# VH-VL binders against q8ssq3r676to911: the designs that were tried, part 40

Target 1, 236 residues: q8ssq3r676to911
Amino acid sequence: SPQDIAKQLTLIEFKLFQSVKMKELYHKSWTISKSKFENSPNIMSLITMSNKIANWVATEVVTTPHPKKRVEVLKRFISVAEHCKKINNFNTLMEVISGLSNSAVSRLKETWKSLPTRYVNSFNSLQNFLKTDENWKSYRQTLKTKETPCLPYLGLFLQDINFIEDGNSNLSSENDWVNFKKMNLLTSVFTEIQYFQRHPYFSFSTHQNIQTYFEKDIVILPEKELYAFSKFIESP
Short names: E, the ipSAE of ESMFold2; O, the ipSAE of OpenDDE; V2, 0.75 times the mean of E and O plus 0.25 times the DockQ between their complexes.

## First folded at step 20 (VH-VL; framework fv_acasunlimab)

Design x4 (at its last look DockQ between E and O 0.01; V2 from the best seeds 0.00; counts 0 for: pae E 6.2 > 2, placed apart)
Fold by ESMFold2, look of step 20:
Structure x4 (fold): chain C 236 residues (1-236), chain A 124 residues (1-124), chain B 108 residues (1-108)
Amino acid sequence: as target 1 above (236 residues)
Amino acid sequence: EVQLLEPGGGLVQPGGSLRLSCEASGFTFSSYGMHWVRQAPGKGLEWVSVISYSGSNKFYADSVRGRFTISRDSSKNTLFLQMSSLRAEDTAVYYCAKEGYQRLYYGDYYMDVWGQGTLVTVSS
Amino acid sequence: SYVLTQPPSVSVAPGQTARITCGGNNIGSEYVHWYQQKPGQAPVLVVYDDSDRPSGLPERFSGSNSGNTATLTISRVEAGDEADYYCQVWDSYSNHVVFGGGTKLTVL
């Protein structure tokens, strides 16, 4: 059930998102080598989960050897992504789209050609929503409506903070007006994060079997193995 | 499987400009940050620049900042380095390289696959 | 302006163990990566994240990192190991990748 998968991933990832403290974002601490796990633990947990889910999506596709069943796996994940967007879970949406865009998956031309037109159109629409053109215009316009509950794409907040820090880090600390501007910009980003943290998905029910699957049973293949499986199931 | 090809390079006059490209295949280009690294004849490796997976963040070595611009085109799986105001000291083999972690923005950069490099010679 | 210091050369007899050092102030707080470069070839990753081995590399390549020194260790050295070796970190404060100066390993 695509809808159930989207809701359960939302519950898992929103819990991590809600646990993020603003101090984890100070001075780009999530970028600092070995100390990032100590100083930005909830940010790092969310990043780790995101990489795991993206890899899981790719793994499920390339380990499905029968062509018709593999097309059904694509359909299920595109449906999961559709439901994620519908419930304003843009973080999990990005993970699923990234997994389907893995080179090991995208090279499967015969599998993608067999995908019904409705799913092709949906996949393209989701990719267009997440494209970075014009500074993430489509995504940012949707986020500006401030509709809740919402799990925003964390990576864009991190990119915005990095831009503020780097764009202002060449400035001397003698200029109090520049330091005040930097603080205001950072506070605006932190306030937006906290706004979305404030509105949990209270209406979603836990399905313990699905939760246990994501906690214990998920299968992740290294990138080299993903590509090797991909070549085996569709060779030139 | 993963391949990086750097066509281009060549001889250019001091003060001139040159655009390097790096064509990627065998991996999801839009998921990885990319680097340029150069090596002058008989010298060690010198990092030049990085661009994040989304293209939103770019960093440059001090020796090239203001003269070089890194960019990427995800529709063509291609990394670029626009070089201007070239000097004799910019003479080197230029490598493109792929980061090992997907969607890396947390600062643990290492380069797991390198291109074979292209020679840029700046001389009269 | 983080600086990594490597010896210019190391010589070792075949079958022995080579140790190539990479010095830096508090380098133990950084992840250190190592690359091998043979003449006329592109660099190849041989160790990442201090001690992790890329797929396909022999177990006789290993790494460690503590205090002010990271070390690449090559046990049972073979003639084919003769190459230049570079250590590398990311300096998040300057937003620069930093390479060491390189060490030429000569197999006697």
Scores: ipSAE 0.056, ipTM 0.633, lowest interface PAE 6.2, mean pLDDT 86
Fold by OpenDDE, look of step 20:
Structure x4 (fold): chain C 236 residues (1-236), chain A 124 residues (1-124), chain B 108 residues (1-108)
Amino acid sequence: as target 1 above (236 residues)
Amino acid sequence: EVQLLEPGGGLVQPGGSLRLSCEASGFTFSSYGMHWVRQAPGKGLEWVSVISYSGSNKFYADSVRGRFTISRDSSKNTLFLQMSSLRAEDTAVYYCAKEGYQRLYYGDYYMDVWGQGTLVTVSS
Amino acid sequence: SYVLTQPPSVSVAPGQTARITCGGNNIGSEYVHWYQQKPGQAPVLVVYDDSDRPSGLPERFSGSNSGNTATLTISRVEAGDEADYYCQVWDSYSNHVVFGGGTKLTVL
């Protein structure tokens, strides 16, 4: 079921999230091409997983040749996204919405037109929730109200850290002393991450078959092939 | 090589019960839906049941609903069919079959690999 | 329930083309799959999703589906192609896999 998918992905991704160490967030180490996997292995694992799931969502849609079946695939993923939001898993929510928003999927106009209004509204609502307007205002407001367990969207934390790093000198403008303002800003983000890492989803049971499927067996297509398949199943 | 082995067939009296097994190898069992299909002597193929990769979804033919139960054990890569209240018309070769697509949300069903089949005879 | 109709038998000479039909109400809107079964053997998938061919199957096997009729085409028929052939669909209304009655292909 969509709920089962949401729960199992939550367990997988929260484990990855919880494994992230603060030292991985120092000096923008996850952005350095030659050393990011060594210096920020857990961050990179979660990023890799996120990309994988987003791509998988798109792959599942564009490799469903039967139009009616394809609509059911859309419905299911939208339902997964709804469940993710419901259980405060915003990381997986972002992945699913990203997959459904992939150009190879979004171009399927006839497929989307066949989607019932309820699902269309749901999808639009979820996209609106994740909109970047006013620096992710809607998402940030919601996140501030959430208690654990919660899996926040890690990508936004990384963005915030990058912003702080790029916008502030490591040294004070007045002397060669440490910039404590910058340090406080970084510490605030770190503290927030650690807050969400405190408590996992203990109420969710592991379904090994589903987890194995996601970790080892899902099929993902290269971006170029996604678009090719999309054109094949629904011509321009 | 994908293989499906079906032990457990045999002779059973009307009203009796029998449990069929299908052991899978050569593929990731937990990633595929599995089917049971039967064939009465000299007759055509009749679909019996399907179970999704996770076991969350099960469907049955009207002729067996309420009497047959499909299940699976991923730790043993085994598919099961528990048959109860057996009737003479249930006499058939029973095949287990692997679903063709490895997709979590794909809604179409076909069988790309079949077992050798096992004979179930319901007779007094 | 959804019903698939096949002719009980089709005969063809070696080297010729055999066509086996599968009729169903608006079957063209569904994906049709085909299985070959030789005497005493389990069925083998020969065509899926109307016209896709499994790896290892010769190009002589092809499928089409339109309107109310799906067709399995076997070109350059060989003696070894003599078998029963079944069409199959998924009926989403009843949540059933549905098979046709089967067609016996005889190679003369």
Scores: ipSAE 0.024, ipTM 0.560, lowest interface PAE 5.8, mean pLDDT 92
ESMFold2 (binder alone), look of step 20: mean pLDDT 92; pTM 0.948

Design x5 (at its last look DockQ between E and O 0.02; V2 from the best seeds 0.00; counts 0 for: pae O 8.7 > 2, placed apart)
Fold by OpenDDE, look of step 20:
Structure x5 (fold): chain C 236 residues (1-236), chain A 124 residues (1-124), chain B 108 residues (1-108)
Amino acid sequence: as target 1 above (236 residues)
Amino acid sequence: EVQLLEPGGGLVQPGGSLRLSCEASGFTFSRYGMHWVRQAPGKGLEWVSVISYSGSNKFYADSVRGRFTISRDSSKNTLFLQMSSLRAEDTAVYYCAKEGYQRLYGDYYYMDVWGQGTLVTVSS
Amino acid sequence: SYVLTQPPSVSVAPGQTARITCGGNNIGSEYVHWYQQKPGQAPVLVVYDDSDRPSGLPERFSGSNSGNTATLTISRVEAGDEADYYCQVWDSYSNHVVFGGGTKLTVL
């Protein structure tokens, strides 16, 4: 069920999230091509998983040639996204919405037109929640109110850290002393991450078959193939 | 079909300002980073700026930093480049370009679709 | 800043193979992308991530990258391949997109 998918992905991704060490967030180490896997292995693991899931969502849609069945696939993933939001898993929520928003999927106008209004509204609502307007204002406001367990969207933390790193020098402009302002900003982000890492989803039971599916059986197309399949199933 | 339309070019005097726009269609605009690239007459491609999918990260070429501002409006699927303190050397065809990958986690950039460009001429 | 070096021009006869190089310090550790630009037109992506081809591009276009040199290879060159070609990388150190100077490919 969509709920099962949401719960199991939550368990998988929270484990990855919880494994992230603060040292992995230093010096934008996850952005350095040559060393990101070495210096930020847990971050990269979560990133890899996130990209995989987003791609998987798109793959499932564009590899469903029958129009009615494809609509059912959309319904399923929208439901997964709803459940993710409900259980405060915003990381997986972002993945699913990203997958559904992939150009290969979004171009399927006839498919989307066939989607019942309630699902369209749900999808739009979820997109609106994840809108980037005013620097993710809606999402940030919601996140501030959440207690654990919660899996926040890691990407936004990384983005915030990048912004702090790029916007502030390590040393003060007046002297060669440490830029305490920058350090405080970074510490705030780190503290927030650590807050969410505190409590896992203990109420969720592991469904091994679903776990195994995502670990071993999941099928994803290369990015360049997604569009090709999309064009094949629904011509321009 | 992915389309990028670039209005807003024109003639401007040195020291003047100009705002370029790029209207995007055919893809989920809010999920992709966007670039500005310019090309002076008879010259090669010069990267100008990039803005992340969320708008939170912006980077600029050294040649335009402090003078140009990149921004985007997701509600209008529009990319902007506010240019100020324009110089003769800023004369170029300005292209907007879409990032190749949908960005959840981007660590490198390339441009898979380009607009047709708009000419900006800075001259007295 | 990171610098990419391309030969100003390359000439090939129709049906032959053109190779356009892009030099950079340890460029093999970076992902290289290639763009084709015909006169009066916008650039078009022809190779990305060293060797991947965008959808719709013919297999004649291929890329490789190792050491200090990336190479765009165009096999069975056609008259229509005459264009300027630019290599490009993302420099994470400076947070810059960097283009090569461009190579004019002439089909004889």
Scores: ipSAE 0.149, ipTM 0.729, lowest interface PAE 2.9, mean pLDDT 93
Fold by ESMFold2, look of step 20:
Structure x5 (fold): chain C 236 residues (1-236), chain A 124 residues (1-124), chain B 108 residues (1-108)
Amino acid sequence: as target 1 above (236 residues)
Amino acid sequence: EVQLLEPGGGLVQPGGSLRLSCEASGFTFSRYGMHWVRQAPGKGLEWVSVISYSGSNKFYADSVRGRFTISRDSSKNTLFLQMSSLRAEDTAVYYCAKEGYQRLYGDYYYMDVWGQGTLVTVSS
Amino acid sequence: SYVLTQPPSVSVAPGQTARITCGGNNIGSEYVHWYQQKPGQAPVLVVYDDSDRPSGLPERFSGSNSGNTATLTISRVEAGDEADYYCQVWDSYSNHVVFGGGTKLTVL
């Protein structure tokens, strides 16, 4: 079910989120080419999982050849996204929305036209929640409530750290004032991450068959092939 | 079909200003980082600037920092480059280019689609 | 800032293999991308992430990257492969895209 999928992805991704150590975020180490896997292993595990789930969503849509069944796949993933938001799993929410927003999926005009209004409105509402207007205003306002348990969108933390590092890089690294201000700003981000790490989803239980599916059985297409499948199922 | 169209360009005097635009179609514009790359006549490619998919991160080559501003408008599927304090050395064909990753985490790696380019000439 | 060095030209007979190098300090730790540019045209991506091919590009185009050298390899070169070729990385330390100087491939 959509609810079960959302809960199981939450358990998988929260475990990865809890494993992240703040030292992995120092000096933009997760951005440094191939060394990022050695220096930021838990961040990279979460990033890899996130890209995998987003791709999986797109793959499931474009590999469903019957139009009516493909609409049901869209409905199922929108329902997963709805449940993710309800349980404060904004990281998986972003992954599913990203997958549905893949160019190979968004170009399927006839499939999207056949989607019932209830699901169109839900999808639009979820996109509006995640829109970047005024530096992610809607999403950030929700995070300010500090409601737990919560799995925040990792990417926005990473973007904030990049901004702090880049915005304070035009002065000497040995300048005590710049280093103190930078550390203070970074500490604010780190304490927010740690706050959410401390409140796990204790009420959720594992479903072994679903966990095994995401670990071993998930099917993904290379990003370049997604578009080719999309053209086969709906020609321009 | 992914397309990038750069209307604009032109002749500008030194110290002048010009705004380039790049209209995108055939892809979800708000999911990709975008670049400007220029090529002076008879020269190689020179990267100018990048803007992240959200618009939050912007980076510039040292040669244009403080003079050029990159921006995007997702409601119009349009990338912009505001050029100020133009110099003769800024004379080039200016390309917009889209990043190839539409991954949730994959900005800045490579440019899979390029516009046809627009010529900016800075001459007195 | 990070610098990529390419030979200014490479010549090869039709049907042979062309190898275009891109030198950089510890470039094996970077992901290298390659672009083809024909006169009067925009660049076209031919290899990304060291060795991956864009859809529709022939298997004749391949790449490798280790140590201080990345290499674009074009097998069974055709006259239509005559172009300028650029390597490119993202330098995370400076937040800059860096292009090599370009290599003109001439098919004899």
Scores: ipSAE 0.288, ipTM 0.697, lowest interface PAE 3.0, mean pLDDT 87
ESMFold2 (binder alone), look of step 20: mean pLDDT 91; pTM 0.947
ESMFold2, look of step 21: ipSAE 0.210; ipTM 0.673
ESMFold2 (binder alone), look of step 21: mean pLDDT 91; pTM 0.949
OpenDDE, look of step 21: ipSAE 0.013; ipTM 0.516

Design x6 (at its last look DockQ between E and O 0.76; V2 from the best seeds 0.00; counts 0 for: pae O 7.1 > 2)
Fold by ESMFold2, look of step 20:
Structure x6 (fold): chain C 236 residues (1-236), chain A 124 residues (1-124), chain B 108 residues (1-108)
Amino acid sequence: as target 1 above (236 residues)
Amino acid sequence: EVQLLEPGGGLVQPGGSLRLSCEASGFTFSSYGMSWVRQAPGKGLEWVSYISYSGSNKYYADSVRGRFTISRDSSKNTLFLQMSSLRAEDTAVYYCAKEGYQRLYGDYYYMDVWGQGTLVTVSS
Amino acid sequence: SYVLTQPPSVSVAPGQTARITCGGNNIGSEYVHWYQQKPGQAPVLVVYDDSDRPSGLPERFSGSNSGNTATLTISRVEAGDEADYYCQVWDSYSNHVVFGGGTKLTVL
């Protein structure tokens, strides 16, 4: 079911999120080319999982050749995204929306045209919630309620840290003043991350069959193959 | 068909200003980071600026920081470069370029599709 | 500031293998991308992430990156491969995109 998929992805991704240590975020270490896997291993595990799930969503759509069944795949993923938002899993929500927004999927105009209005409205509403307008205003307003349990979108924390590092590199001060001011700004972000890490989804139970599927059976296609399948199932 | 079109460019005097635009089509503009890259006549490629998919991260080469501003408008599928305090050394062909593979966390800043370029000449 | 060094030119006979180097301090820790530019044209990506080939480009184009040197390799060179070639990295310490100076490949 969509609800079960959303809950199981939440358990998988929250475990990774809980494992993140704030030291992994020091000095933008997760951005440093090949050393990031050694210096920011739990951040990179989350990022790798997120890219994998987004690609999985796109893969499932373009590898479903029958138009009616492909519309059902769209309905199922939109339902997964709806449930992710309801359980405050904004990280998996972003992954699913990103997958459905992949160019190989979004170009399938006849498939999207066949989607019932309810699902079109839901997809548009979810995209609007995650829009970047006014510095992610809609998303940030929801996160400010501090409702838990919650799995926040990791990417926005990383973006905020980059902004603090880049914006404060030009401040005039002694090394002690630069370190103090920058550390105070970063500590606010780290404290928010840690706040959400401390409130796990205790009420969710694992379904081992679903867990095994995401661990071993998930299918991922390279971007080139995604687009090739997309052209095959819907011309041009 | 992914396409980047740079209408504009032209002749401007030293100290002047010019705004470049780059119109995007054939892909989901809001999902990709964008760059400006320039090439002075007879010289190599020089990166100018980058803007992230959301517009929240903007980076500039040292030679243009404080004088150039990158921006994007997702409603118009358009990338902009506002150039001010122009100097003779800013004379170049200016290319807009799209970040490569679409990923939720695309951390590798490379350019898979380039515009045709537009010439900016700074001369009296 | 991070610097990428390329030879100004490389000459190769048709059918042979061309190797274009890109030198940088610990460049093996970076992901290297390569662009081809023919006269009067915009650059075209030919290799990304050290060794990955974009769609529509011949398998004759390949790349490697280790230590202080990245290399673009073009096997079975054709006259149509004559162009300028640029390497590029993202320097995450400075938040800069950095290009090499370019290498003119001449096919004799």
Scores: ipSAE 0.335, ipTM 0.713, lowest interface PAE 2.9, mean pLDDT 87
Fold by OpenDDE, look of step 20:
Structure x6 (fold): chain C 236 residues (1-236), chain A 124 residues (1-124), chain B 108 residues (1-108)
Amino acid sequence: as target 1 above (236 residues)
Amino acid sequence: EVQLLEPGGGLVQPGGSLRLSCEASGFTFSSYGMSWVRQAPGKGLEWVSYISYSGSNKYYADSVRGRFTISRDSSKNTLFLQMSSLRAEDTAVYYCAKEGYQRLYGDYYYMDVWGQGTLVTVSS
Amino acid sequence: SYVLTQPPSVSVAPGQTARITCGGNNIGSEYVHWYQQKPGQAPVLVVYDDSDRPSGLPERFSGSNSGNTATLTISRVEAGDEADYYCQVWDSYSNHVVFGGGTKLTVL
């Protein structure tokens, strides 16, 4: 069920999230092309998983040739996204929405037109929640009100850290002393991450078959093939 | 088919301003980072500016920082480059370009599709 | 700032192999991308992530990157391959796109 998918992905991704060490966030180490896996292995694991799931969502849609069945696939993932939001898993929520927003999926106009209004509204609402207007204002406001357990969208933390790193020198411009302002900004982000890492989803039971599915059985297409499949199932 | 159209070039006086636009089609615009790259007559490619998929991150070449502003409107599938305090050395064909990967996290960048470019001439 | 260095020109006879180099400090630690630009046209991606090839590009185009040098290799060169070629990296330190100076490939 969509709920089961949401819960199991939450368990998988929270474990990855919880494994992230603060040292992986130093010096933008996760951004270095050929050393990021060595210096920020847990961050990269979560990023890899996120991209994998987003691609999987798109793959599932574009590899469903029957139009009616494809609509059911959309319903399923929209439901998964709804459950993710309900259980405060915003990382997986972002993945699912990203997958459904993939160009290969979004171009399927006839498929989307066949989607019942309630699902369209749900999808639009979720997109609106994740909109980047005013620097993710809606999401940030919601996140501030959430108690644990919660799996925040890691990408936004990384973005914030990059912004702090890029916008501030390590040393004071006036006297070559440590830039305490920068340190405080970084510390604030780190503290927030650590806050969310403290409490896992203990109420969720592990379903090994579903875990195994996501670990070993999911099929993802190369990015360049997604569009080709999309064009095949629904011609321009 | 992915397409990028750049209609906004023209002639402008030194010190003047010009706003370029790039209209995107054939892909989910809001899911990709975008760049402006320019090429002076008979010269090589010079990166000008980048904007992330969300618009949250903007980067500029030193040569244009403080004078140019990159922005995007997802509702219009349009990329913009607001140029001010234009100089003769800003004369170039300006290309908009699409990021190659659609990823949740960006870690490196290449441009898989380019517009045909629009000529900007800064002259008295 | 990060700098990429290319030879200004490379000449090759039809049917032979052309190699265009792109030098940079520890460039092997970065992913290099290559663009082809023919006169009066926009650049076209021909190699990305050191050695990956976009769909539609012939297998004659390949790339490698190690140490301080990335190389674009064009085997069995054709007259239609005559163009300017640019290497490019993303400098994660400065968050800049960096291009090489370009190489003019002449097919003799």
Scores: ipSAE 0.019, ipTM 0.550, lowest interface PAE 7.1, mean pLDDT 92
ESMFold2 (binder alone), look of step 20: mean pLDDT 91; pTM 0.947

